# Designs tried in a protein design chat: VH-VL binders against o60147. Part 10

Target 1, 175 residues: o60147
Amino acid sequence: MLEKNKYLYIFRHIQTNQVLLSQGNVLKKTALFQLPYPLQKPVAPNGMRPAKLRKDHWVPLLKVEFPNESMFQSVFMQLLNYRKYRSVQPLTSDLLKLPIPVRRRKIMRQEVPNTIADLADILNKEKFPENSVRLQLSDKSDSEYADWPPSVQIDSEEIKLSRGFREKTTVDEAR

## First folded at step 7 (VH-VL; framework fv_lerdelimumab)

Design s21
Fold by ESMFold2-Fast, scan of step 7:
Structure s21 (fold): chain C 175 residues (1-175), chain A 118 residues (1-118), chain B 109 residues (1-109)
Amino acid sequence: as target 1 above (175 residues)
Amino acid sequence: EVQLVESGGGVVQPGRSLRLSCAASGFTFSYYGMHWVRQAPGKGLEWVAVISYDGSNKYYADSVKGRFTISRDNSKNTLYLQMDSLRAEDTAVYYCAKGQWEYYFDYWGQGTLVTVSS
Amino acid sequence: SSELTQDPAVSVALGQTVRITCQGDSLRSYYASWYQQKPGQAPVLVIYGENNRPSGIPDRFSGSSSGNTASLTITGAQAEDEADYYCNSRDSSGNDLYVFGGGTKLTVL
């Protein structure tokens, strides 16, 4: 439990493709405050914010390991703010042409590519040492949503646990 | 063509509340994020709050967080700022500002003066 | 939250060129927008996205950026350009999402 906070855990919703950021490998219900209020009455697939946290509905998207807590805090804060900026921009011309229900689904589906692009943008603007930031994805093809700086090393091994990030076992804790 | 008209300013005692309104016309109000920006007498501009196009997301400057509430009524093309627990430091002209792509404010209202004094 | 620093005042002779600068860490990541404000009036957007002018803004206004600095240049200043000028940028480092410079009072001699 004496662990330094240098990991960013990113989850996606299995039905809506919405994204949640976490400092721990398990989501807390307070993470739902990252999501906008429901655009319609709260039916999970069509609402922006689920009525309650169902941990089995959120799967790992990616895990980021930073060289230290200071860099983690900087990137985590900026990533939360990038999401806030996106939420208050005018609708794009493509979205303006869509019916409202289709528009809402497209906005939610874009959260995965947007989060990955935002992470890469932040890491490209910051100056981190070569190969100092380690990225592990549940699906390595998601890394193609962005161009990564030399500071990023993408892990060859994908996240294997589909319902959450890898749990520590007694043997893992001994290591 | 685009117009933003603020109202609701006035003189109010510390600790009390005021509600500001901003009537928008000349654009599709429901597609744009909207901002409140203030300016104390003889001082510079200070960003106060923003609300998303549909009202689902709201963000505030640290100086007003927990005291001010931004809201909108897209059926009336109107933006609001509910100001509670007012302090002398909140004395300012309050501007309604239209957000635009690439994070700037393309149109501003004329402003409404809020004076917080005895 | 980062700050944007502007000189409080600058003067320029009629018809000459003046550069107003804005400096801050957020400008390493984001372009500045610039606003002109005359006494008793609302701010008016004059430059956004580094060097774009809204419709109706004279072509003597231009913008540039380098490192942590953004600049507003008025080439061939006119009497009506006398005003306060404010820069603005996003600030992703703190809770305040937008930050304004302190303003520069331009006097046209």
Scores: ipSAE 0.723, ipTM 0.890, lowest interface PAE 1.0, mean pLDDT 87

Design s22
Fold by ESMFold2-Fast, scan of step 7:
Structure s22 (fold): chain C 175 residues (1-175), chain A 118 residues (1-118), chain B 109 residues (1-109)
Amino acid sequence: as target 1 above (175 residues)
Amino acid sequence: EVQLVESGGGVVQPGRSLRLSCAASGFTFSYYGMHWVRQAPGKGLEWVAVISYDGSNKYYADSVKGRFTISRDNSKNTLYLQMDSLRAEDTAVYYCAKGPWEYYFDYWGQGTLVTVSS
Amino acid sequence: SSELTQDPAVSVALGQTVRITCQGDSLRSYYASWYQQKPGQAPVLVIYGENNRPSGIPDRFSGSSSGNTASLTITGAQAEDEADYYCNSRDSSGNDLYVFGGGTKLTVL
């Protein structure tokens, strides 16, 4: 089914600011494998990858609508690969001077600005039609982490965190 | 099936240059970072370089920094290693490797031998 | 760059269990990956992320990690397991991103 999957749902952790990407509006347990591995040994609570997916700890960050599934797949895979590449980079000397818990916290907190910047970089390099990619953010100020190309439209209305990415239909059916 | 095929190896004199190629198939090449890893005759493995999916970011081992250049052509599904100012200690089998996750290289080519000798 | 230390050689009798060890400071924070290399062939990933096997790798291969040490265990060694085994880990001590152990030659008697 072409055109079926054209939405990218991006979540952030309420405590750590870590980011997870999803093709659906609800996170799956397997999404945890997107987190840097093995940047650190995967041990909760001190590791960067939680041992268990707590869905209530992840809130919407950004929803992206692409014009078609082909463009969605291209951008989604590039974004995942960029995250993997970032996980193997050497740490800067300033980060190496910090105690391990402080260092991990700073690295995790950068995932939101990094993901937004990476998304913008990919969209700036691709030739998309004007106003063809639609962004809806939970916090509109997060759009300031990057300069967006003419292909991007940013919705004026923010995502309501109390509802996650779920929307009630006109007949009140749950998704 | 994932395949990586290296080429361009040979015998070269010290101070000269060689360019290695790695032809990739069986996966979406443009989505993945790629590595070069080498092995001197009878010795162990040594990581050489990595390039990001789009070619914008590159990292090199200290032993080759300033002499080797990693690059890629996503339209041809090909990875390159330009080796300048070659030294006897660069003599090795050079492997192209796919490594989408840290600390493991899930697929390797068969390698191409580079011999730096007068 | 950080160093990963392996014994250069180890022997095991056919059908018996052997453990190959890898030691280094990076292993306190990171899991090792393990590669099997037979003469004239490219390395093959056999274990990653402490104890995960890629598709096609026999159940007799397993991994473990404790402190600054990682181990590859072959339970019921077979003749075809005779090879060089390399551990690999992340290196954050300089510009090098990865460090390999020196390799262990396994002889199956």
Scores: ipSAE 0.006, ipTM 0.497, lowest interface PAE 12.7, mean pLDDT 80

Design s23
Fold by ESMFold2-Fast, scan of step 7:
Structure s23 (fold): chain C 175 residues (1-175), chain A 118 residues (1-118), chain B 109 residues (1-109)
Amino acid sequence: as target 1 above (175 residues)
Amino acid sequence: EVQLVESGGGVVQPGRSLRLSCAASGFTFSYYGMHWVRQAPGKGLEWVAVISYDGSNKYYADSVKGRFTISRDNSKNTLYLQMDSLRAEDTAVYYCAKGYWEYYFDYWGQGTLVTVSS
Amino acid sequence: SSELTQDPAVSVALGQTVRITCQGDSLRSYYASWYQQKPGQAPVLVIYGENNRPSGIPDRFSGSSSGNTASLTITGAQAEDEADYYCNSRDSSGNDLYVFGGGTKLTVL
């Protein structure tokens, strides 16, 4: 279908504030590769493995509705590139002075403001029609992390379901 | 247990193309980013390219950008490097390497030699 | 892209301690990983994340870092440690996301 990829579902971790991007309303285990830090401690001295996905630990942050698949694809790919670029930027001298666990916690807490700011930056650079992109947030105050272009309409109703997005889509569900 | 086996190397003339393969086993291939690293005869290691776990993100060293294409087939546990417009300075042993997230290269293949000569 | 600088060669007497250094701006932000390469063989990870050893790597290998410098120390060098050693770190200054040092050839006398 033409509309199958018009929604971007953004989740946040209830304890760490880390963010995951999803093309569907159900997180896939492979989404954990978006995270720079494993959610679980290393099992062996030499290696860590991606954390197991616990869906009950991820809650809705933001749902973005695009008018078509092309606009969705452009914004989604740019968001992934922004997240990747942030993950490899040099740390500030203040962060480098902190113990590693404290440093990681502080960096993880910034993923929500950073993701929202990045989304707004991308939408400001794209030439989308007025009111063509709809945002629905779990906490509307999170919209204040950025200035939004005229192409964006913020839904007055917040996401109120504690279980997440739970919508039928054409994308495959995670196991 | 973890094994990476490169293939596809050989002698090729300048300006032509070559495709390298890396067969992976002993780990969940679709979970990890994968890299190509090369080493010219008698020289040091040079990072070439990386591909994300799902194949959606790809990054290249400046020396190969626009000429090389990294790809993967998670259903076959195989990593690829398509090398176009080959130059004499691309002559090197090409290693397939497993990344652990974006931190380090924990396992390496034995390498495959690519010789670009007229 | 940034640069990681290593001395091209170093020698150590059997049983003595040697330190191989790696210097560059990326090391202010990222820990170095170290790779041992013997002639005709693939590189082998010996140290990652400052001072962690993979299974099978002898405890005579250790790592340290301070500022823009990372060091690999071999305490009580053995004949089998004769090899080339490369440092590596992530780099965010350009398109090259990873940078290797030029390598240090260790000769065990």
Scores: ipSAE 0.000, ipTM 0.470, lowest interface PAE 13.6, mean pLDDT 80

Design s24
Fold by ESMFold2-Fast, scan of step 7:
Structure s24 (fold): chain C 175 residues (1-175), chain A 118 residues (1-118), chain B 109 residues (1-109)
Amino acid sequence: as target 1 above (175 residues)
Amino acid sequence: EVQLVESGGGVVQPGRSLRLSCAASGFTFSYYGMHWVRQAPGKGLEWVAVISYDGSNKYYADSVKGRFTISRDNSKNTLYLQMDSLRAEDTAVYYCAKGEWDYYFDYWGQGTLVTVSS
Amino acid sequence: SSELTQDPAVSVALGQTVRITCQGDSLRSYYASWYQQKPGQAPVLVIYGENNRPSGIPDRFSGSSSGNTASLTITGAQAEDEADYYCNSRDSSGNDLYVFGGGTKLTVL
């Protein structure tokens, strides 16, 4: 079992590039309330189906290991708040030129670089010990979206999980 | 000239509801996040709520969360604050404020007074 | 009181320099914005992003920050500067996204 209170798991949506933050290596349906745009389209003329968490649609973006639970909670709270601040900023001139559906897709696509930049900004403002925070990415090139402080170690090994941060179950291993 | 004009304030009994409006002009309303900020008589400023440019994201101060609802109608250039379960401590002048890049409030309305009194 | 601390009152003689301070942990991470409020009127933005002035704000107003403290300086105070001054900052540590100082009443003697 992983020490969940020391790890921040960040997931991205395979189709929209939207990001979800998790305190555990498995996403809960309540995480969907982090999203500014719904994943499901209306199904009926006067109604829509409730949003459902499809765990197979979310893949690892990065994993952060903190030296203790206090540092984890501080960074996690700040990262959630950074996303709230971003969501209420004015529209940029580039986005104003686009039709609404195209604009939404571009905003959603920026969630990965924005989350990585926000994480780095928070870590740069905190006084963490040198090499005390370990960062592991699914794609190491994503680390280039930000300048990292001396407190961060970027793992040379990429995350190779195809679905979430879930370890293979006995059933999956038998297949 | 940027103008924000609040309305809907008045005297209301504890536990009742009131809806505030803010009419915006002089800028492209649908591009900007909008805020409500209040000020109790003789006291300081307190941030209340914010809504994103398209209304998809809404955030509240802990003191009002679950009781107040912020909304907007971009076709009418109007911001709203629905205030339910009002308390004496909600008595204040309520200001509509325009958000700007880098997280400050560049323009404010003249405010509307809400008095919660039995 | 608010998380951002301001002295309740300060006085300055006409034509002299006054410094209004704002102190809080959020200021270690974020710049303050400053608002002037005259009796019966709405707040007016006078400084944002540490030391930027909106159009129409006199150059006698300036801002600075160091550590957990932000300051608004008025050089050569005028009678019309008599007002309440509020600092504001983001606060990413909790649920409230913005925090205001308690305000400082400036009297121009």
Scores: ipSAE 0.684, ipTM 0.877, lowest interface PAE 1.1, mean pLDDT 86

Design s25
Fold by ESMFold2-Fast, scan of step 7:
Structure s25 (fold): chain C 175 residues (1-175), chain A 118 residues (1-118), chain B 109 residues (1-109)
Amino acid sequence: as target 1 above (175 residues)
Amino acid sequence: EVQLVESGGGVVQPGRSLRLSCAASGFTFSYYGMHWVRQAPGKGLEWVAVISYDGSNKYYADSVKGRFTISRDNSKNTLYLQMDSLRAEDTAVYYCAKGEWSYYFDYWGQGTLVTVSS
Amino acid sequence: SSELTQDPAVSVALGQTVRITCQGDSLRSYYASWYQQKPGQAPVLVIYGENNRPSGIPDRFSGSSSGNTASLTITGAQAEDEADYYCNSRDSSGNDLYVFGGGTKLTVL
């Protein structure tokens, strides 16, 4: 039996503040392909050793429950693409004067507010039914990064992860 | 004055490879995302690929993904497109285009013609 | 498979107003940019962000959008405006990040 997924989970890296999007409550190693700045030194393009996923370094940022899988897939795809568009925009003048390592850290730090703003923008453009989308945040104050449409119901209930998530604190190959 | 000059086009047989270059001048090349856009003879424009300001992010149209590789050398103000496993439907004028804020292409090169035929 | 639809051809008399339209679902979310292309030449940006003109583009060019439609208007068409016009937009629904309309050939009579 295949589960018809209607949940979007977003995770935040505890050190870099980088963000990963997940289909459902399982964070898979392939999600590391979303990162513009890899957590480990990149493997050579023709190398066989992929990047490593340490699940204990990622914490839930938010969880979204959609009325159906079609709405979930639409929002998930758009959110991934918003991230791609952001990554190819010109460098801002305030970032140009910073050393490269400081610049990268500042860019990575903005991924949380940017992702929340992007999610809200997508939901505001979609005509979803009133109170049909449930948003749970690990930190309720993160809801202040955006204005939410009437379709969104916000609560701060604890985000429950897959039972196996905590057991996989060692390195998993992913890139 | 912004200028983009493409080179490397020519006639090539199906299954072969070709590398295009785009020399940029008149702006700070390393600050901007760069694009390749193509146009088949007598047809419309088709977006091909984009690369971020520092080369860390690259994205491709489905029609070329796995066959084309975009790259850049910021020290030389040059954009590249490596085209592998060429097909007849890849025959087109290839334009280098500069990305700008709010997702449009403000400057284009003159284009370079790639003809894939036996 | 998201697409932008343009009529393939339109005509306008010298000095008259013409409107070129572009239709697609992405336009509900994103503004169109418009490009002029003359035979044997590269495209030239004429309008971006709904109704902004780059420096050097005559004020007779303007843009507008409503729902799933974007329009390029040329008020008082001149002979040199004869060209192909392409709309472009972001497409967040699939892997292709940008989509172009099929182009409209404008003939100035």
Scores: ipSAE 0.680, ipTM 0.882, lowest interface PAE 1.2, mean pLDDT 86

Design s26
Fold by ESMFold2-Fast, scan of step 7:
Formats: sequence, structure tokens, C-alpha cells
Structure s26 (fold): chain C 175 residues (1-175), chain A 118 residues (1-118), chain B 109 residues (1-109)
Amino acid sequence: as target 1 above (175 residues)
Amino acid sequence: EVQLVESGGGVVQPGRSLRLSCAASGFTFSYYGMHWVRQAPGKGLEWVAVISYDGSNKYYADSVKGRFTISRDNSKNTLYLQMDSLRAEDTAVYYCAKGEWEFYFDYWGQGTLVTVSS
Amino acid sequence: SSELTQDPAVSVALGQTVRITCQGDSLRSYYASWYQQKPGQAPVLVIYGENNRPSGIPDRFSGSSSGNTASLTITGAQAEDEADYYCNSRDSSGNDLYVFGGGTKLTVL
């Protein structure tokens, strides 16, 4: 609360495999602005979708510890820019041939490997000191989506969430 | 280039309503969260409201909650602010601003003046 | 009043360095962004995420932060830098998601 953050948390949605970036081990409702696709289906007849963050539907994918807040902020903003860039790219012909629901599901499944690859690309472009960045993965095999620079130490320790992460559900009124 | 153009401002009596519009061009409107920020004459900036890229999430400053409604029409590249139960304290230039994720406002419109007076 | 505190005015001689400061508890948790506003004009983003410049913003603008304080530094101030400068931060303490500083009027002598 008082100390500026030097940790990056990435969360995965248990049903869709969409990912959210967070500056801490607690997801805030505003993180939903990162998502290209809604988590809730449209509600007939007026088409209004419920808007809410279900913290219990998100699990940690990875945690990164940076040596300082400036390095964290630089990497975090670059990751957001990579994700934004991906969201505006034209769809390939293969994806365009698929029905919309199947196409969206296929795109969402790729967010985990894409995010890991983007993180590694950013860290490879930066020349951080050797062993200065600590990466913890919930699933060790996810490290294989990319080649990591000498600046990165990979741990297999369990990512611990704050108790508050799962104690409260954030809701919007949309009925 | 990115352009945001506000309209709908004017002089209105207390307790009445006014609707502001913001026409966006030069970027893929439907991919970005949008904000309203206001500035009273001779005073500083005050955040008013935000709407997510698809309209599914909306948040308001306490000073306007329950009176103002933010909305968007992605097919028209247009952001709206419906202002009900207007008060003298709502007198301000209202800016439309493009959000860049949850952290900052990268582009702003020129603003539209709303004067609430009796 | 604002939860982020800025001095209302500061002056700098042409070509000299000036530092504008912003203080508040939200800055312990979030980085500030900075906006330049000239009379009769809309605000313009000059710094975000502590020390990143948008395309088109001169390299004389830089940002820094420590504890509950964020600073905007203009190295080699030019006449066109005369403006009001506002800091902004995310706020998680209540329903308001964003908070602005009161603004600092910069005069270039």
C-alpha cells in the first residue's frame, strides 16, 4: 500500500485463458479494461451485459520481481503496448474462415503463450544486470514458450496470493 | 491524426439536463476506454467518468454518481455524457479524453463549456 | 482541493532547469502522469509511467519519483514551456479512480 510496486503479476482466466496484468497480487475491477472480449454473454432482450470482476475466476500465471520500480514500470508499459498492438492487427485468412465464437475461443487460447513470448522479448531487448529479474511460474512448462536472457532467474516456487484476492467479489449493476 | 471533438455544451438552469457528445477519429475507437474530465473556470482538472472499450464497465466520480450517465456508440465512434439534476458546481469545460489502459490520458478534445446558472 | 499537492506557481529563467513537484499518498502505489495546459487549450500529456515521453514531446521533459512524491523536470526551459502543469495518479482509496493535482503555473522569465 505504502511502497511502490516492483512486482508484476499476470493472471489467467480459468475458462477463457484470457490474461490480465496487475501491479500487485490483487486484481482490481479496472484491470477488465485490458480485455478484448467480454467475460459475460449478452443478456437478451436489450443486449446489456453484466459487468463484474469475479476474482475467484482468475489464477496466477506468473509473477516477476524487478530490482526497482522504474524497471518494473518500463516493462509493464511495454507489455501493455504489445497487447494493444496485437489487438489491432488484421486477422489471418485461416481465422477469418472460422465462425465468430470458434475464432474468439482460438484467439483467447493463444493469449498465455503470446504474453509469455512478449515478456521474454521485452526482457531480451533490455540489458538488465545478470540474475536481477526473478520469474516465478505456476506451471514450469510455460517457460518453454520463450528463450530467456541471462538477466532472468526462473523459480518454481508457488505464487502466493493475498487473502483479500478471493474474499471479495467486485460487482457492477447491469441488470 | 487522432481527433476528439466535443459538443452539446451551453447555458442551462439548475435541476435541468444536458447531453454532451464526443466525436472520435484517427484511431480504432472501439479498442479504448474513454473518459470525461472537467475544469471549472479558473480551477484545476477533475476526473468525471470512464467507460470501457465495449461499454461493459462504467465508473463515476462521487460528485456526479447517480446524476451523470456515460455511454458510447462504437458504430458511430461517439462518446456521450448524459447530465441530469445539474448544479451550479457542475459549471465547467468538459473534456473528452482517450484512455491508455488504466493509467493515463493520451489524447484530449478541445472541450465544451457547460454553464449552470439561474 | 486535491489529494495531490502541487505548489501553485514556479518561475524559471530561459534556458535554466526547473522542477515541479507533486505529493500525495497515492504516489506510493502508482506512478504519476503529467499534463501541460496553455491558456484556452486542452491539456497535453507530457510524461507517463514515471519517465516515459509520448511521441513529439521534447527530451528536455523528464519525470522521477520517490516515496510519496513525483517530479516533472524541464531541463533548459524554453518560452513555449510556459503553461499550467498538472500531475495525475490512480486512486484506490474510494470510488474516484483518478486524482489530479491542483496545478502549477510555470512562468519562463
Scores: ipSAE 0.006, ipTM 0.535, lowest interface PAE 11.5, mean pLDDT 80

Design s27
Fold by ESMFold2-Fast, scan of step 7:
Structure s27 (fold): chain C 175 residues (1-175), chain A 118 residues (1-118), chain B 109 residues (1-109)
Amino acid sequence: as target 1 above (175 residues)
Amino acid sequence: EVQLVESGGGVVQPGRSLRLSCAASGFTFSYYGMHWVRQAPGKGLEWVAVISYDGSNKYYADSVKGRFTISRDNSKNTLYLQMDSLRAEDTAVYYCAKGEWEHYFDYWGQGTLVTVSS
Amino acid sequence: SSELTQDPAVSVALGQTVRITCQGDSLRSYYASWYQQKPGQAPVLVIYGENNRPSGIPDRFSGSSSGNTASLTITGAQAEDEADYYCNSRDSSGNDLYVFGGGTKLTVL
């Protein structure tokens, strides 16, 4: 219950670019429910072991700060709905021409641009005050996957991957 | 070579319980989602349940929800189906099936027969 | 859950081409996979992801899809192809995540 914050934490897999959404700064096992199908080993053309989706293989993609808890919950639920909707979309003819392993890799790689685009679409549909939503990205070029409304501010400082979403404790700054 | 071997089937009375096992070999079991699919005598195939690679996600067909529990032990390469409150309509050959990306079943076990009869 | 509809039976002469059809709304969103089942045996995957064959499946088996319909084609049917054929699709309309067609019994004359 106390995990209800006004921050949305978005993670990406370092090899597959699959995306997971989180209400907290630490990824929980239950986040895997967001995937449209149970995680499976992709085919590896070179015969090497594909990366297992371990928690330590998920890194920060984006942190979103909302003006209040209500707006956070609304956007979070809508992103989950967009993800569910995408799971039932037909494959394009271009994808149908590709071998299964290549097709899977291409679909997985699109989760980052798709999530960014979905977030922007939701924020454009919602009436948020000017400069009330703050985005902090691990790679600012990812913001170019979408056009953002006036309600959005993009932080000039990127998230450092080595720290994850870990925040400094104030214990070291004061006694 | 991928092998799936089911066991635990038998004759059981209505309202009783039965646990099925599926021993997997020839692939990295912990990487894949696993399914149970059943087939009533002389009838078609019916999907029963799925469990994710790490056991954190489980889904069930409406016909078995609340009565069956799917589980796995990745250290033993074994899939389980705990079947409670068995009904005559649960009589079927139960197949263990390996899942694959894009929603298909690439390997199947030989099946184990469950007969719910008084 | 959406249904997948198959004709219950179809016949083909030895060496001729036969098409088995599967229809349902889930096929607009997902490819069908096809399974061959001989009496007393487990199902065997013959086609997945529209038109891919697992290793060991003869090249006379092929798949196609358009709209809400998927088809399994056997070009130059052989006696050993006599079996029941089931289509399968992922479904997201209800709690049942996968739906099978009712099966088509293929007789090779």
Scores: ipSAE 0.005, ipTM 0.482, lowest interface PAE 13.8, mean pLDDT 80

Design s28
Fold by ESMFold2-Fast, scan of step 7:
Structure s28 (fold): chain C 175 residues (1-175), chain A 118 residues (1-118), chain B 109 residues (1-109)
Amino acid sequence: as target 1 above (175 residues)
Amino acid sequence: EVQLVESGGGVVQPGRSLRLSCAASGFTFSYYGMHWVRQAPGKGLEWVAVISYDGSNKYYADSVKGRFTISRDNSKNTLYLQMDSLRAEDTAVYYCAKGEWEYGFDYWGQGTLVTVSS
Amino acid sequence: SSELTQDPAVSVALGQTVRITCQGDSLRSYYASWYQQKPGQAPVLVIYGENNRPSGIPDRFSGSSSGNTASLTITGAQAEDEADYYCNSRDSSGNDLYVFGGGTKLTVL
């Protein structure tokens, strides 16, 4: 009798433009393991410390509403798989010639267009019913990173970063 | 200090199985992809397999595909290579390596020798 | 599958410059990394990302690339540089994601 989760929230880092996927309206600290580049410098020689999840550094990029949990699960798992695949992709010669900080900044900036393109690719392959998936963006121009299938309805209203939205979309700082 | 320590090598007969382990320390193991690279006695280096940071993506050299399985346990900071249907040509020193394409294979273990003979 | 070709052996006189060359189609898309291996030891990364040196690698080691060719240059070779040198590259043309050159034995005379 309880409604199953059919919402996907995608968050972006204000400074780095890196992206985190959330299975619901709560972003958990464990989502930081999705990041190919850590947000903090190593604390010991050759060691690394998990980054602290800061609520003020992550904002919603987009929200996807699916007609049922089964479609949500399929798309969510495929997005995670696309991100995992990207973690082992080779860098181009053009990127490798750049100084490491500049190179990583360029790679991180591509996270938003890459995630949007991956989402659209998955939705194009799945062939869901017409207008069955509702996409709401914080910046509608981000929809231009991809061609969307007939199954997707892009909401004319952008996500508002109001007190009401912040109250309903939470960040879990617990590990 | 980054350290990679391989173990599990030994002498085995053709057709048998062997499991190699690589204990990692000095870095956040769960953040990085890991590789196995081998070297037959008196021969060059040959890439064997890679596993992504979370263990979800795995890729193998054609020479071992279908026979070897790479895996990892991030809770134990350990990389594994399960070697099935071993052949004489699998005889080699097996190296565990941390691979970051920005840095190449920046850290290598000391290697563990696998000898396949009857 | 793509292959990386290296000459099997090269010699250099003490204090002189030597160039070790690696050739293959993958080098058109990816920079080579270079590894030094001494007998009984694990390989050591000496150059990555065209011409970057890891901490602790002497400045006499440098890298360059052009087209399908990558080169490791040792300027003012020392006796301790005598070793086998391997190039490595990413490869997206087939199933193998990484390819090593056959290795070059450097003798310092």
Scores: ipSAE 0.007, ipTM 0.491, lowest interface PAE 9.3, mean pLDDT 80

